# Ledger of designs, part 128: miniprotein binders against q9h3h3

Target 1, 235 residues: q9h3h3
Amino acid sequence: EDGFTAEHLAAEAMAADMDPWLVFDARTTPATELDAWLAKYPPSQVTRYGDPGSPNSEPVGWIAVYGQGYSPNSGDVQGLQAAWEALQTSGRPITPGTLRQLAITHHVLSGKWLMHLAPGFKLDHAWAGIARAVVEGQLQVAKVSPRAKEGGRQVICVYTDDFTDRLGVLEADSAIRAAGIKCLLTYKPDVYTYLGIYRANRWHLCPTLYESRFQLGGSARGSRVLDRANNVELT
Short names: E, the ipSAE of ESMFold2; O, the ipSAE of OpenDDE; V2, 0.75 times the mean of E and O plus 0.25 times the DockQ between their complexes.

## First folded at step 9 (miniprotein)

Design PH35
Fold by ESMFold2-Fast, scan of step 9:
Structure PH35 (fold): chain B 235 residues (1-235), chain A 91 residues (1-91)
Amino acid sequence: as target 1 above (235 residues)
Amino acid sequence: MDPKKLIELIKYLLKMAERLAEEGDPKKAIMVLRWAIKLAELYAKETGDTSLVREVTREAVEILREIAEKTGDPEAEEALKLAEEALKSVE
């Protein structure tokens, strides 16, 4: 039952990654073109599988913005997956610490802040703010899911290069807040995604490392950040 | 979760694999086909309905055979052998 659901989610994620992406690449496209691109492809209107009347006639897996300094480095994902299989067979405890060490050993260090919003003006406005922050250099790269056939919330993912760099993770949170985002944010290392570890996993691991909650006027950062792994407030 | 949504996803993955193979990305096509077969087998285990597994595996065999013949990729040949064995078990 649980494994069946997890594999369905993993297959959907794989399909989105394999389908075409709509990309604004600031490395090759002038920043002056961003507003027109955002107007053409608002995430609330771009459909996952294409639809008459939507901006896209073909399937779209993700809508993404790459910053000028964006240099993708996924690390050694094959080595990570092989080591994960060995770990499961070894009888060693599977803990956050062992996964962290596997990620470091194989240089699979990226992670992301996630926010979930219903389709509509607020989603499109939030995405526009994030996209501008990426193009202006406050964030490195971001993507947003297209509208699903049944509706439901869409997700904005804002990536950082190294989940072990707490300061870098917190700086990304600050930039997201500066872009006008007020909803709950959660931070997940990509190592958990590559290994197919979601909320309800057999090892009872929490794939969320940090949570950020918006706070009016009380914090210079505009948010309170909780370290979920250690249950400690950082701000 | 929902069997209807799973069936829709499996059929979509088969269409995606055909497109990737035709567009010259056989390695991605193979990966997508492996997922389609895996999901169809999980569906059969949960529901007892093997008609979808037979349909999916039959289509996957045809696509994998074409990839293996055109590219000589050992991964495609291995995937084809496994898919043919799976199809024989459900026919």
Scores: ipSAE 0.502, ipTM 0.820, lowest interface PAE 1.5, mean pLDDT 85

Design PH36 (at its last look DockQ between E and O 0.85; V2 from the best seeds 0.61)
Fold by ESMFold2, look of step 10:
Structure PH36 (fold): chain B 235 residues (1-235), chain A 91 residues (1-91)
Amino acid sequence: as target 1 above (235 residues)
Amino acid sequence: MDPKRLIELIRYLLKMAERLAEEGRVKKAIMALQWAIKLAELYAKATGDTSLVREVTREAVEILREIAEKTGDPEAEEALKLAEEALESVE
């Protein structure tokens, strides 16, 4: 059922958050060490549960790179979650506008561009490009999921600090494209993640705010970004 | 929905809760245990087989009892009470 699959996904996400992460932190680690770290921990080979042959024998929830200027700002997540519970018991309608307002009220404004890639060289190359962009300061923070047991697609998340700042979100899209990424990107505000609202949720909400597609006409960068809520092209 | 994956996740959450408790991360250990019970209850509803939820709830009670005794954390004591009540209702 819809509620059952949403709860399964929420539990998997919670487990990944609470397991150890493999982190390259540019605030404490010299940039010259990045290439060796990337070679040691390619996301296509780091397994979620530390299977034999993985570079890391312990469970890994995420592989992450923190930029030099990374300043974590989660906002009032506890207040957000409490208000969400109250709203659900109130009988009031649950809409995308409701979630936006909760996010603004509680200052939970971060969001992320997502890309899904199969395990292999393409994933590892994309991740390396993103990680370098973070360490060089074009992006602030990114993470990539480890290899799942079934070998499905993995996700790279590239964070922005304010989903209501459309220019900042579009600048991050540009930086991702400059790193050589040509696949579909989708943008999800973190409010959906903190409330456990994924694709197969019981409210039938769509957590995607923007889509970015490469290959519009032109030469250097062809990125076409759509606002999914209003079906309006932004570029 | 893959029942093998659900069972694997449930058992992993129990193992993770023990690790989190060992590391002193009591609130997160409780959260993992509560999710393990919740997923086991969903499995029982979907399959009609209550053996898993009984097993999982019993193990969660054992882990919560150890946490509560070792730390004295009021949240762990309340979680233990709720888990014991849940176990009694499925026994």
Scores: ipSAE 0.611, ipTM 0.863, lowest interface PAE 1.3, mean pLDDT 87
Fold by ESMFold2-Fast, scan of step 9:
Structure PH36 (fold): chain B 235 residues (1-235), chain A 91 residues (1-91)
Amino acid sequence: as target 1 above (235 residues)
Amino acid sequence: MDPKRLIELIRYLLKMAERLAEEGRVKKAIMALQWAIKLAELYAKATGDTSLVREVTREAVEILREIAEKTGDPEAEEALKLAEEALESVE
């Protein structure tokens, strides 16, 4: 039953990846055009499957902003998937440690801070802040989901290039907080996404590595970051 | 799991595969069809209802046959053989 739900989520993610994206690419587009682009494509109004009454008439899988220095590196996803099949067949324990080793071996190192917000002004404002931080060079790349047909929360994903680089992950959290974001953040390595590790997975793994909570006036960083697997506060 | 949303996703993946094939994106079209069949098989295992997987696999066979005939792509030919085998398994 758990595998049934995970496959549905994986298929939705695959479909979004293969549908067209709305991209602001700071590597080729002047930063001065960002505000007009954000006004044209507010994520609360962009529809997943297209609607003549929305900014898009055709399906949109993701709305993305690429930083000037962004260089995509997915690693060896094919090798990762083959090794994952072998691991499941082997009877060896499936743990955070074994998944980490698969990711390192196949160079699938990227990960992302996730925030879930209801469609509306607060989502659009949060996305604008993140997009500006990307274009200004404080973050490397970010995406936000379009509005689903059935409604529900939308997700902003802020990527880092190496989930094993704790300092880099924490620096991204600080940049998100500096952009004015105060909601709960969770960090998920892309290896978990490629392998279908979602909530209620059959291996009972926590689907995220880190959790960040805004701390008003308490933390020197502006947030508390918890390592969820080891139950240790980082800063 | 939401059966209505799952069926809607399967139908969307079949439509996506047709679009990708028309665009010449054969490998991605095959991926979309394989996911549609996989989801329909999971639905059949969970519910005991094999009507959806038969319908979806039959549609996938038709799309793959058209791709294989028009392109001669070896991956499309292999995917067609696997889909035909899957269709036989549900009959």
Scores: ipSAE 0.551, ipTM 0.855, lowest interface PAE 1.3, mean pLDDT 85
Fold by OpenDDE base, look of step 10:
Structure PH36 (fold): chain B 235 residues (1-235), chain A 91 residues (1-91)
Amino acid sequence: as target 1 above (235 residues)
Amino acid sequence: MDPKRLIELIRYLLKMAERLAEEGRVKKAIMALQWAIKLAELYAKATGDTSLVREVTREAVEILREIAEKTGDPEAEEALKLAEEALESVE
């Protein structure tokens, strides 16, 4: 059952990545238009398949905001996948270090902070805060999942360029907290997504490198960040 | 997992592959078909019903054949061959 669910979720994620996106691109669109765009496409109302009465008539995979400094660089994902298949057939031990080295070799270094929120005003408000932080240059790029037919939680993804740059990962956490986000955050490298490494995988690899918990009255960052691999607090 | 939701996703992936092929996005079309077949195989393993995997694989062969004929893409030709071999194994 767990394998079937993992593959189904992977296929749904792939389908969403291939469907049209609703994008606000700060490189080509004035920042003054952001509020009107957010009002037109609130994530809690945008539907995955363009349901009647939704702001979108066509399927939408993601709603995204691109910052001024955003440069799409996915690296060599195909080479990464081929090397991963070869590694699996070799019978060599697979460790977090192995995955890190594969990511570096193929330049697949992107990662994301993930937050899961119920549909509604709190989600739309959180998204508006993140979108503004992206347009203002505090974050590079973010996306949010549209509303599913079955309901459930929507996910906001805030990207960083390099999951191996600990400082950059922590700066993004600080910017998310400054935008008023108080929920639990988890950080996942994209390499783990491309290789199909989910929770409870056969290699016992943790797909989440960092966890951020909001802290009231704490440090200037407003959060505690845990390195899950080493079980060490970074803040 | 809800079998109905899985079947809906498989059908959606097939339709998406056709659209992607029409857009000239051959690699993405192939990937969508591969996922559709894989999900149908998982369904067959879970339920013992192989009818879905036969149907999906047949449709994937038709789409891949059209892509291969129109584009001459070696990846499409290879994917077609693999899908035909898979179809023979489930018929």
Scores: ipSAE 0.445, ipTM 0.816, lowest interface PAE 0.8, mean pLDDT 89
ESMFold2 (binder alone), look of step 10: mean pLDDT 81; pTM 0.769

Design PH37 (at its last look DockQ between E and O 0.79; V2 from the best seeds 0.65)
Fold by OpenDDE base, look of step 10:
Structure PH37 (fold): chain B 235 residues (1-235), chain A 91 residues (1-91)
Amino acid sequence: as target 1 above (235 residues)
Amino acid sequence: SDPKKLIELIRYLLKMAERLAEEGRVKKAIMALRWAIKLAELYAKETGDPELVRKVTREAVEILREIAEKTGDPEAEEALKLAEEALESVE
């Protein structure tokens, strides 16, 4: 990916994070209202900029569901970014261990399972399954990107509180699989997003820590999870 | 990268910064402007045309000046200074 494309995608992501979100908050809204909310705002029909005929008239950055146990903690993202700039200027080697330590020091520990799906019934059905799992307490928080004007794949993000907690990451994978999701999943720490670390970055850092592949009749979890840094299967 | 999409995003970020400033979300407004300038600089490097970066930087200076005057936020004042220095370098 050309550096220009990476910066463009980063700016689009930042803009989406700052735009209004459509949120179902299970802490304040009865679970019985979820089905009506899902029917009102199917991700395949919600448009990024509020196109005519869409369920939304205004721009929407994300569609999100918050579980009962959800507590927003973003850590010190500004301190993280400053430390990252200083590290780059120092000329010191940058490793996955360096990024992990920066994340711990600044309490930026969140990460997410990512799945990419084409707009349509399969996406809306997958999102409904994830949203139910969040409201039922099997997952803490999830979001899905709205439909882009030019189309393309939409992304569902399922968050975990700590990318360094391997068990928590694996439990989230199991819950996603239990919700009926069979596509490829990749796990990305948020620290990699905040630092602009994408595929083919100049430091040769892999932006994804884990990969999950669906497996019929396999492990009790219904998936094979690969640690990409160590090239070891965890399941 | 589609240059048309980039220009559209830059315009969107500038409008977003204005809206965020009106909402009192100063840090987010500054961040939006910083990204708008950065994208315009990247565009200038790819095309060899500095006109867009001059235009975007000038608009960012105006927005940052208004924020600094209304809020007295030190971060806005610093961002304004940096944007003015950047503007002088491209004029």
Scores: ipSAE 0.612, ipTM 0.882, lowest interface PAE 0.7, mean pLDDT 90
Fold by ESMFold2-Fast, scan of step 9:
Parts: structure tokens; C-alpha cells; sequence
Structure PH37 (fold): chain B 235 residues (1-235), chain A 91 residues (1-91)
């Protein structure tokens, strides 16, 4: 009901990005140190704003693991935003295909698999599995939110370099499943985040490109992946 | 939605701006201050009470003045000028 609720949530997200991150960087840190780092900083215990009784006394925005080959590339976000404003002014239809083309033109190609888990053993175990997959080279980079003051679910984000590379997106899903993850996953391109495409958006676009569900009767690595944009099952 | 939580976030953003400025991250410090003022302005628009925006803008002016004096950063100087003009309009 408050007109500023969206702005409040956006400000919290911005603050998390700008606060210190706890990072295990496999480019500069031996893989043998990962288990100790995970034991020191379990995401269910790391607090967003710091607490003398938690692993951190100071604020933490994100807990992240960078793979050995990780090379960040955000593309031309400013050019993307300018083109988006022009598109909206033009009256041209806004579709998934149009957004995809804007992303390609401005090289804003990264995306992420998202999973939401309650604080506790399942979250910490899931994060440990993802972190090991990143350090072992099966995934490129991942982050997990710290525990909020009021509780609620935490999010694990597993990034891929190029949302248009379907094989790469599916390989990341397989690696997540191989790490023992059984919950619902959704895939969101970062272009949607930069342009404010969320569940209740003005253009009635689906806010995610893919959905992955674990198959109970299949192998431990088996999942059903749906292309939500085209309403086509991929696996 | 909860006024107390909003005020807590605004205070947090002001402290964050001071910390970012100490780290030499001037552009991020300015961004945090702009968000603090924006949230205070939105609150004032919804409630009709401008006191929070006056208080937050005054604190932002003080932080920006300190950054501008210590760094000479043109972006900080411009942000300071705009914040001082905004403060005059709410006083």
C-alpha cells in the first residue's frame, strides 16, 4: 500500500551490494582452505548487520565464492538503460525477444540460477555443496545472502556468463543437482534485474527464463527444466 | 512500511556513506546519501511530515562537505551544492 515500499527494498539491495562481502577467491586462495572457510562462515549464522554473537561483528552484504577462472564482465549497463528508455518512448512492443536483443547489443549477458532456503542446516549444506562445485571448476561463481534481522528465507545465486548459451545454463543446473540440491530453481538474466522486470511487472513478462524441478523418480542429477519464455520442456 | 524500520535504514545509509567516504569510495558514498534523502522525501510525501527530510538532508550536507573538503572531488562538490539547495527549499 505504501508507494515507497519498492524503493525501500531497492535501497536494501543496493546497501547489500555496497557493504563488505565475505569472499573465498579460488584465484588467490588454495582449495584446501575452503572447508575451514565454510565452517567459519555458515550463511545461517552470518548476520546481515553484524552481531557480536555471530561470526561477524560488522555488516556483511553477501557471502561469495569466486572460481579459479572467474572474470567479471557486466557489459555496457549504461548503454542498456539508455536503449531501454528509448524503446519505452518509441511505443514498440516490449517482449522477451526485444529484451534479449538489447542485452546482446550491450553485452549484458550474465544470468543466475536462484534458490530460496530457510536459515538452518539445509541452507548451510546446500551452500557448501555449491561452493565446492565452484572451487572444483564445475560452476563459475556463486553468492548467498546473510541472515536478515527478522529472519525469512535466504537466497543462493549461481551465475553463468551468458544466458543465451542454453547448454551453459543447463550444465550449471546439472552441476547444482550433482551438488545435492533438490529444491526449485529459477533462472533470471541480469538484464531483467537492471531493467526492473520482477513478478508483477508492467509488461506482464515472465520474470524468469527457466525453471528447474528435481525429478524424484530419476537419478540424483536428474531434473526437469522448463523454458518459461517459450513454454517448452528442455529435459 | 514500518516507519521505525525506514528510519533505521536511513540512519544505516548515512553511516554507510561515512564509511565509504573513509575508504575513498566517493561515488558510492554519494549514492548512499541520495538514497537516504530519497527515502526521507518519499516518507514526507506520504505522511505530510517534512521533519525527517530536513534532518536527513542536513546530515547529508555535513557528510558531503567533509568529503569535498578532504578530497576536492568535483562530484562531491556538485552533490554538496545540490543538497544545500534542497535543504534551503525544506527549511
Amino acid sequence: as target 1 above (235 residues)
Amino acid sequence: SDPKKLIELIRYLLKMAERLAEEGRVKKAIMALRWAIKLAELYAKETGDPELVRKVTREAVEILREIAEKTGDPEAEEALKLAEEALESVE
Scores: ipSAE 0.508, ipTM 0.831, lowest interface PAE 1.5, mean pLDDT 85
Fold by ESMFold2, look of step 10:
Structure PH37 (fold): chain B 235 residues (1-235), chain A 91 residues (1-91)
Amino acid sequence: as target 1 above (235 residues)
Amino acid sequence: SDPKKLIELIRYLLKMAERLAEEGRVKKAIMALRWAIKLAELYAKETGDPELVRKVTREAVEILREIAEKTGDPEAEEALKLAEEALESVE
């Protein structure tokens, strides 16, 4: 069953990536237009397939905001995938260290903080805060899934350049919290996504590197961040 | 998970492939068709009913033939050959 579910989810992800995206690009669009754009395309109302009554008449794979300093760099994804195939047939053990080295070798270093929210005002409010943080330069790039036909939770992804740069990942967490986000955050390196490695994978790898839990009343606007690999608090 | 949702996704992938082909995005159209066939094969494995694989592969062949005829793209011609061979094997 888990193989069937994983392949189904991979196909849905591929379709969303290949459909059109709704993008606010701060590199080419004045920041003063952001509020109007957010009002036009709230993620709780933008539908995956362009349902009647939606603000979109076409399918939308993702809603995204690119910051002023966003510089796209996926790294050597093709080489990464080829090396992964070779590794699987080699009989060599597959471990988190193996994935980390593969990502470093092929410069596929990006990762993302994830939050899952039900459709509605809370989602739209969280997205607006994240989008403003991106346009104001505290974050580099974020995206949010559109509303699915069957409903269910939607996801906001906030990207960082380098999952091995712990300081940079923690700074992004802090910027997310400063935008008013109080829910659980999980951090996943993109290497796992490009290789199709999800939570219930056959290698027993844990794609979640960090968890962040909001702490009200602590010193500074920090969180309690847990390193899942070493089971230690980083804050 | 749900076989009905899998069929809906397969149908969407075929429609997406047609749109991508009309936009001239041949590589992406081929990828959408390959996924549609792969999901149909998973459906057949899960349900024991191979008829969906035949139907999906036949539609993929039709789309690929149109792409190859209009563009002459060697990648589309190769994909068409493979899809025709796959269709023959399920009949």
Scores: ipSAE 0.586, ipTM 0.848, lowest interface PAE 1.4, mean pLDDT 87
ESMFold2 (binder alone), look of step 10: mean pLDDT 83; pTM 0.813

Design PH38
Fold by ESMFold2-Fast, scan of step 9:
Structure PH38 (fold): chain B 235 residues (1-235), chain A 91 residues (1-91)
Amino acid sequence: as target 1 above (235 residues)
Amino acid sequence: MDPKKLIELIEYLLEMAERLAEEGRVKKAIIALRWAIKLAELYAKETGDTSLVREVTREAVEILREIAEKTGDPKAEEALKLAEEALKSVE
């Protein structure tokens, strides 16, 4: 069942958010300490539930890097959820436009580029590149999941503060590509996450707004970005 | 969904709720307990085995009772009453 999988994923996400995080905070920590921190906590080795044989003996929900200018603002998530329940009860149409409007009204504007990578050197190298871009100011904030018990793919999330700001979303994509990332990227607004809307939902909403694919042009590197909601190429 | 993975996550959420309660993070402890119960209900729906819902709800009641007695938090008292009601409906 689609709802069964979605509820399991939502519970895992909730648990990760509530478990301790390993954070490199560039607002309070010198950039010179980043390389040692990355060497101490490679995401392919940090275990989700802790293991004496890993860098952590206790559970870790996320490994995160905060940029110097990072100022968290999740908006009014409680108000958003209440308005969403009222909307469902009202019988009014549920469309991408109505969700966008709820997000704007409640200032729940953040979103993220996601990349999924298998545990190993490539994941650790990709994370190191992203973390350096955050500390150097090309990106605002990022996090990566620790290694799960069953060894599935891990996810790197690179946040932007406003999913309605297309230029900001595209600038983040460019910075990710400049960091050496070549895999598929998808962009999701956090409003869909807070409302529990995933790929197979009954309203047929696509929680992925943008998709970025690596494109090599001679010695230059770049990407092709597609607006999934409107089926329009942006680059 | 693998039923074994679901049971492991439920057990983990119950342990998380106890840890959060000890840290005084009552709202998050309640959230963890609600998810544990919800996942147990999904397990029952998929497998037809309702024993896990009863066990998980009993554990949630005990954790909520301890939180309510130690903190007097109205949200914990409300959650406790709801969990006790749910336990009676499953038994």
Scores: ipSAE 0.335, ipTM 0.779, lowest interface PAE 2.6, mean pLDDT 85

Design PH39
Fold by ESMFold2-Fast, scan of step 9:
Structure PH39 (fold): chain B 235 residues (1-235), chain A 91 residues (1-91)
Amino acid sequence: as target 1 above (235 residues)
Amino acid sequence: MDPKKLIELIEYLLEMAERLAEEGRVKKAIMSLRWAIKLAELYAKETGDTSLVREVTREAVEILREIAEKTGDPKAEEALKLAEEALKSVE
């Protein structure tokens, strides 16, 4: 890669949603077929735009596994955005609580645990563990990015349906750890994505709700989960 | 273009810029940030909401500051100066 252009970067981002996804859908496919599917499509080898040397000849935007109970619902994003504009105009303080209330009112409740791993055996092993947890019912849905032309780390996203359900978010973390993942995890609610809450935001909000760090233990391994919005450890 | 998709693309580009910066790919990181700002401007044009442009530009300033401090790359320093000026114009 010579260094790509701004047009290439825009096409990369835009095409990810528009290009076909490689999906193992447990709602319609027997769980016994998962291992063969994982062997056919290891994420370190699936290329973003396809090539003859990879499992895919055509572009792939995402590699995903849908659990048996998966039912996507993004809520009322347009209503959320209109309410956000009104809130900013009102002069009311912008806090995690007011954003949480907007999300509840407009049913924009989904969120995700994020992890970044370099292409290779560890990525493929981590993804296989996550995919099995989804098909077995410990997680609801997950996706992993294909290998980019520029190289670099790939992202695994593990979704939960309700970021306000703290126990559900923590159970997802536990399932990720049980799958053998030891890297840093961060949790971001989709409402923050739709409202443009980033690290440097003007309201000084923490852009992620939770951070999970692997802890070495005796016979039992686990993680330390920090509530970043309130700076409270959830041990 | 769907405004919801546009916001998702902007976040993707900001995250890509951080990963590229971590790998020392300064020029690519700067390009990713410039495209995120352009898409945020398109979002503002389509929806009338200028809050996203301000937040994306502020985030770009922070990422560029981190790159400039860690690498001393003159291109990152130049991009930072331009982004700081852009942020002042939208605040």
Scores: ipSAE 0.579, ipTM 0.866, lowest interface PAE 1.6, mean pLDDT 85

Design PH4
Fold by ESMFold2-Fast, scan of step 9:
Structure PH4 (fold): chain B 235 residues (1-235), chain A 91 residues (1-91)
Amino acid sequence: as target 1 above (235 residues)
Amino acid sequence: MDPKKLIELIRYLLKMAERLAEEGRVKKAIMILRWAIKLAELYAKETGDTSLVREVTREAVEILREIAEKTGDPEAEEALKLAEEALESVE
């Protein structure tokens, strides 16, 4: 367990969320402009801090695409955090089940499929596929990290409204696969991020609920999905 | 661990907090300042060097004081008091 690294990662994540985002908003921008926007801001070339030679001159925290029907609802995050502190003070066991109940009580239900890819053409192509699926209405919203100054993999996040809605989570996986994505995907509920599970890491809770692997030989959906907490295959 | 990368991140967070404070995003500015101080404290714990935490906390106190004076926000006043106490405990 590396608390120092966990705190560092938490601070980096918060900084990215607070910095400006490059957004294609399908609610106000014609879909016909998407391809030009993707060509202007390929994730492999957009730098986190606006390095010379990149398409951005200022820091960029995230590159995002909002679907036409996108309506953000993060729930009652403040109430969630207050209840979390009360739970810790109570001495009650902290388990995935108790966190799930806190999330439901405070309506903090969103979650995301994560994919990690090295900077380059494959990342840019994957992001373009996801972005088109969002603009066409198969997915609600997605974002991708800019290129870090020190390199490393970038992450594409594809959000769903309700992590407790298994069918909705699986439908998003299916849409990701239909967009041509073949890499490993993992699903993380936002409640874990708000409560700093990666930061605290005291309970060694697995931060992801589902894992999706591209199925060689092809299923109807192109993937095999595992419920990591219960070790049960869903597809 | 890379101490140089951590120091750069802390300085970046301080600049971000100043920008957020100028934009009137008080709660976000306070959160970022708390993170900057926490990282500096972790750096001191890891390396034994307390000079960075003193410098970072002093800058945070200045930003928090400006926020508290302009807004009267109770959370900013509480954060200011805690940061001042932390600064006094570090020589």
Scores: ipSAE 0.039, ipTM 0.541, lowest interface PAE 5.7, mean pLDDT 83

Design PH5
Fold by ESMFold2-Fast, scan of step 9:
Structure PH5 (fold): chain B 235 residues (1-235), chain A 91 residues (1-91)
Amino acid sequence: as target 1 above (235 residues)
Amino acid sequence: MDPKKLIELIRYLLKMAERLAEEGRVKKAIMLLRWAIKLAELYAKETGDTSLVREVTREAVEILREIAEKTGDPEAEEALKLAEEALESVE
């Protein structure tokens, strides 16, 4: 069941990436239009496959906001996938370090902070805060999943350019906290997503690199960040 | 996982591949077709029913043939060849 679940999740992720996206692109759209766009497309109401009663009649894979400085760089994903197949065939151990080296070699460096929230006001409010931070330049790009047909939590993804740049990852966490987000965050490099590394992977790898928890008690930092691979607190 | 949900996902991937192919998004269409075949193979492995693999591979061959004929894309031609070989091995 483990491998089957991982394959299914990977296929669903690919389908969402291929379906149309609802995008607010701050590179070409005035910031003054953001509030109206957010009101028109609250993620708790936008449906994955379309519904006459929702804001969309057609399928939507993701709802996204691109910052003014957004410049996508996916690296060499084809080369990464070929190297991954060779690695699996080689019999060499598959570890976080091996995957990090593949990512660096093929320049697949982007990653994302993930937060999972139930559909409703709190999700829509959190997304609005993140979207404003993107348009104002404190974050680079973000997306949120539409509502699934069967229900369940939705995910907000906040991207950084380089998962090996720890300071950049931590700065994004700080900006998310400054936007009013208090829930658990986990950080996943896109290389893990491209290679299908999810909860029940056959290599027993932790599917995320970092974990951020909101810090109570008047902390100046706003959060505590843990390196999950090394079990070391960064903040 | 519910087998019905898997079958729905496979059908959805095939429909998306057709749409992407019509829009000229060849590489993405091929990726979705490969995933549809892989999921059908997983379904066969877990249920013992190989009819879905034949049906899905046959549909993938049709879509790949259309892409190859319209675009002449070498990647589509190679994917078509591999899918045709896979279909022959199942039948």
Scores: ipSAE 0.011, ipTM 0.313, lowest interface PAE 9.2, mean pLDDT 81

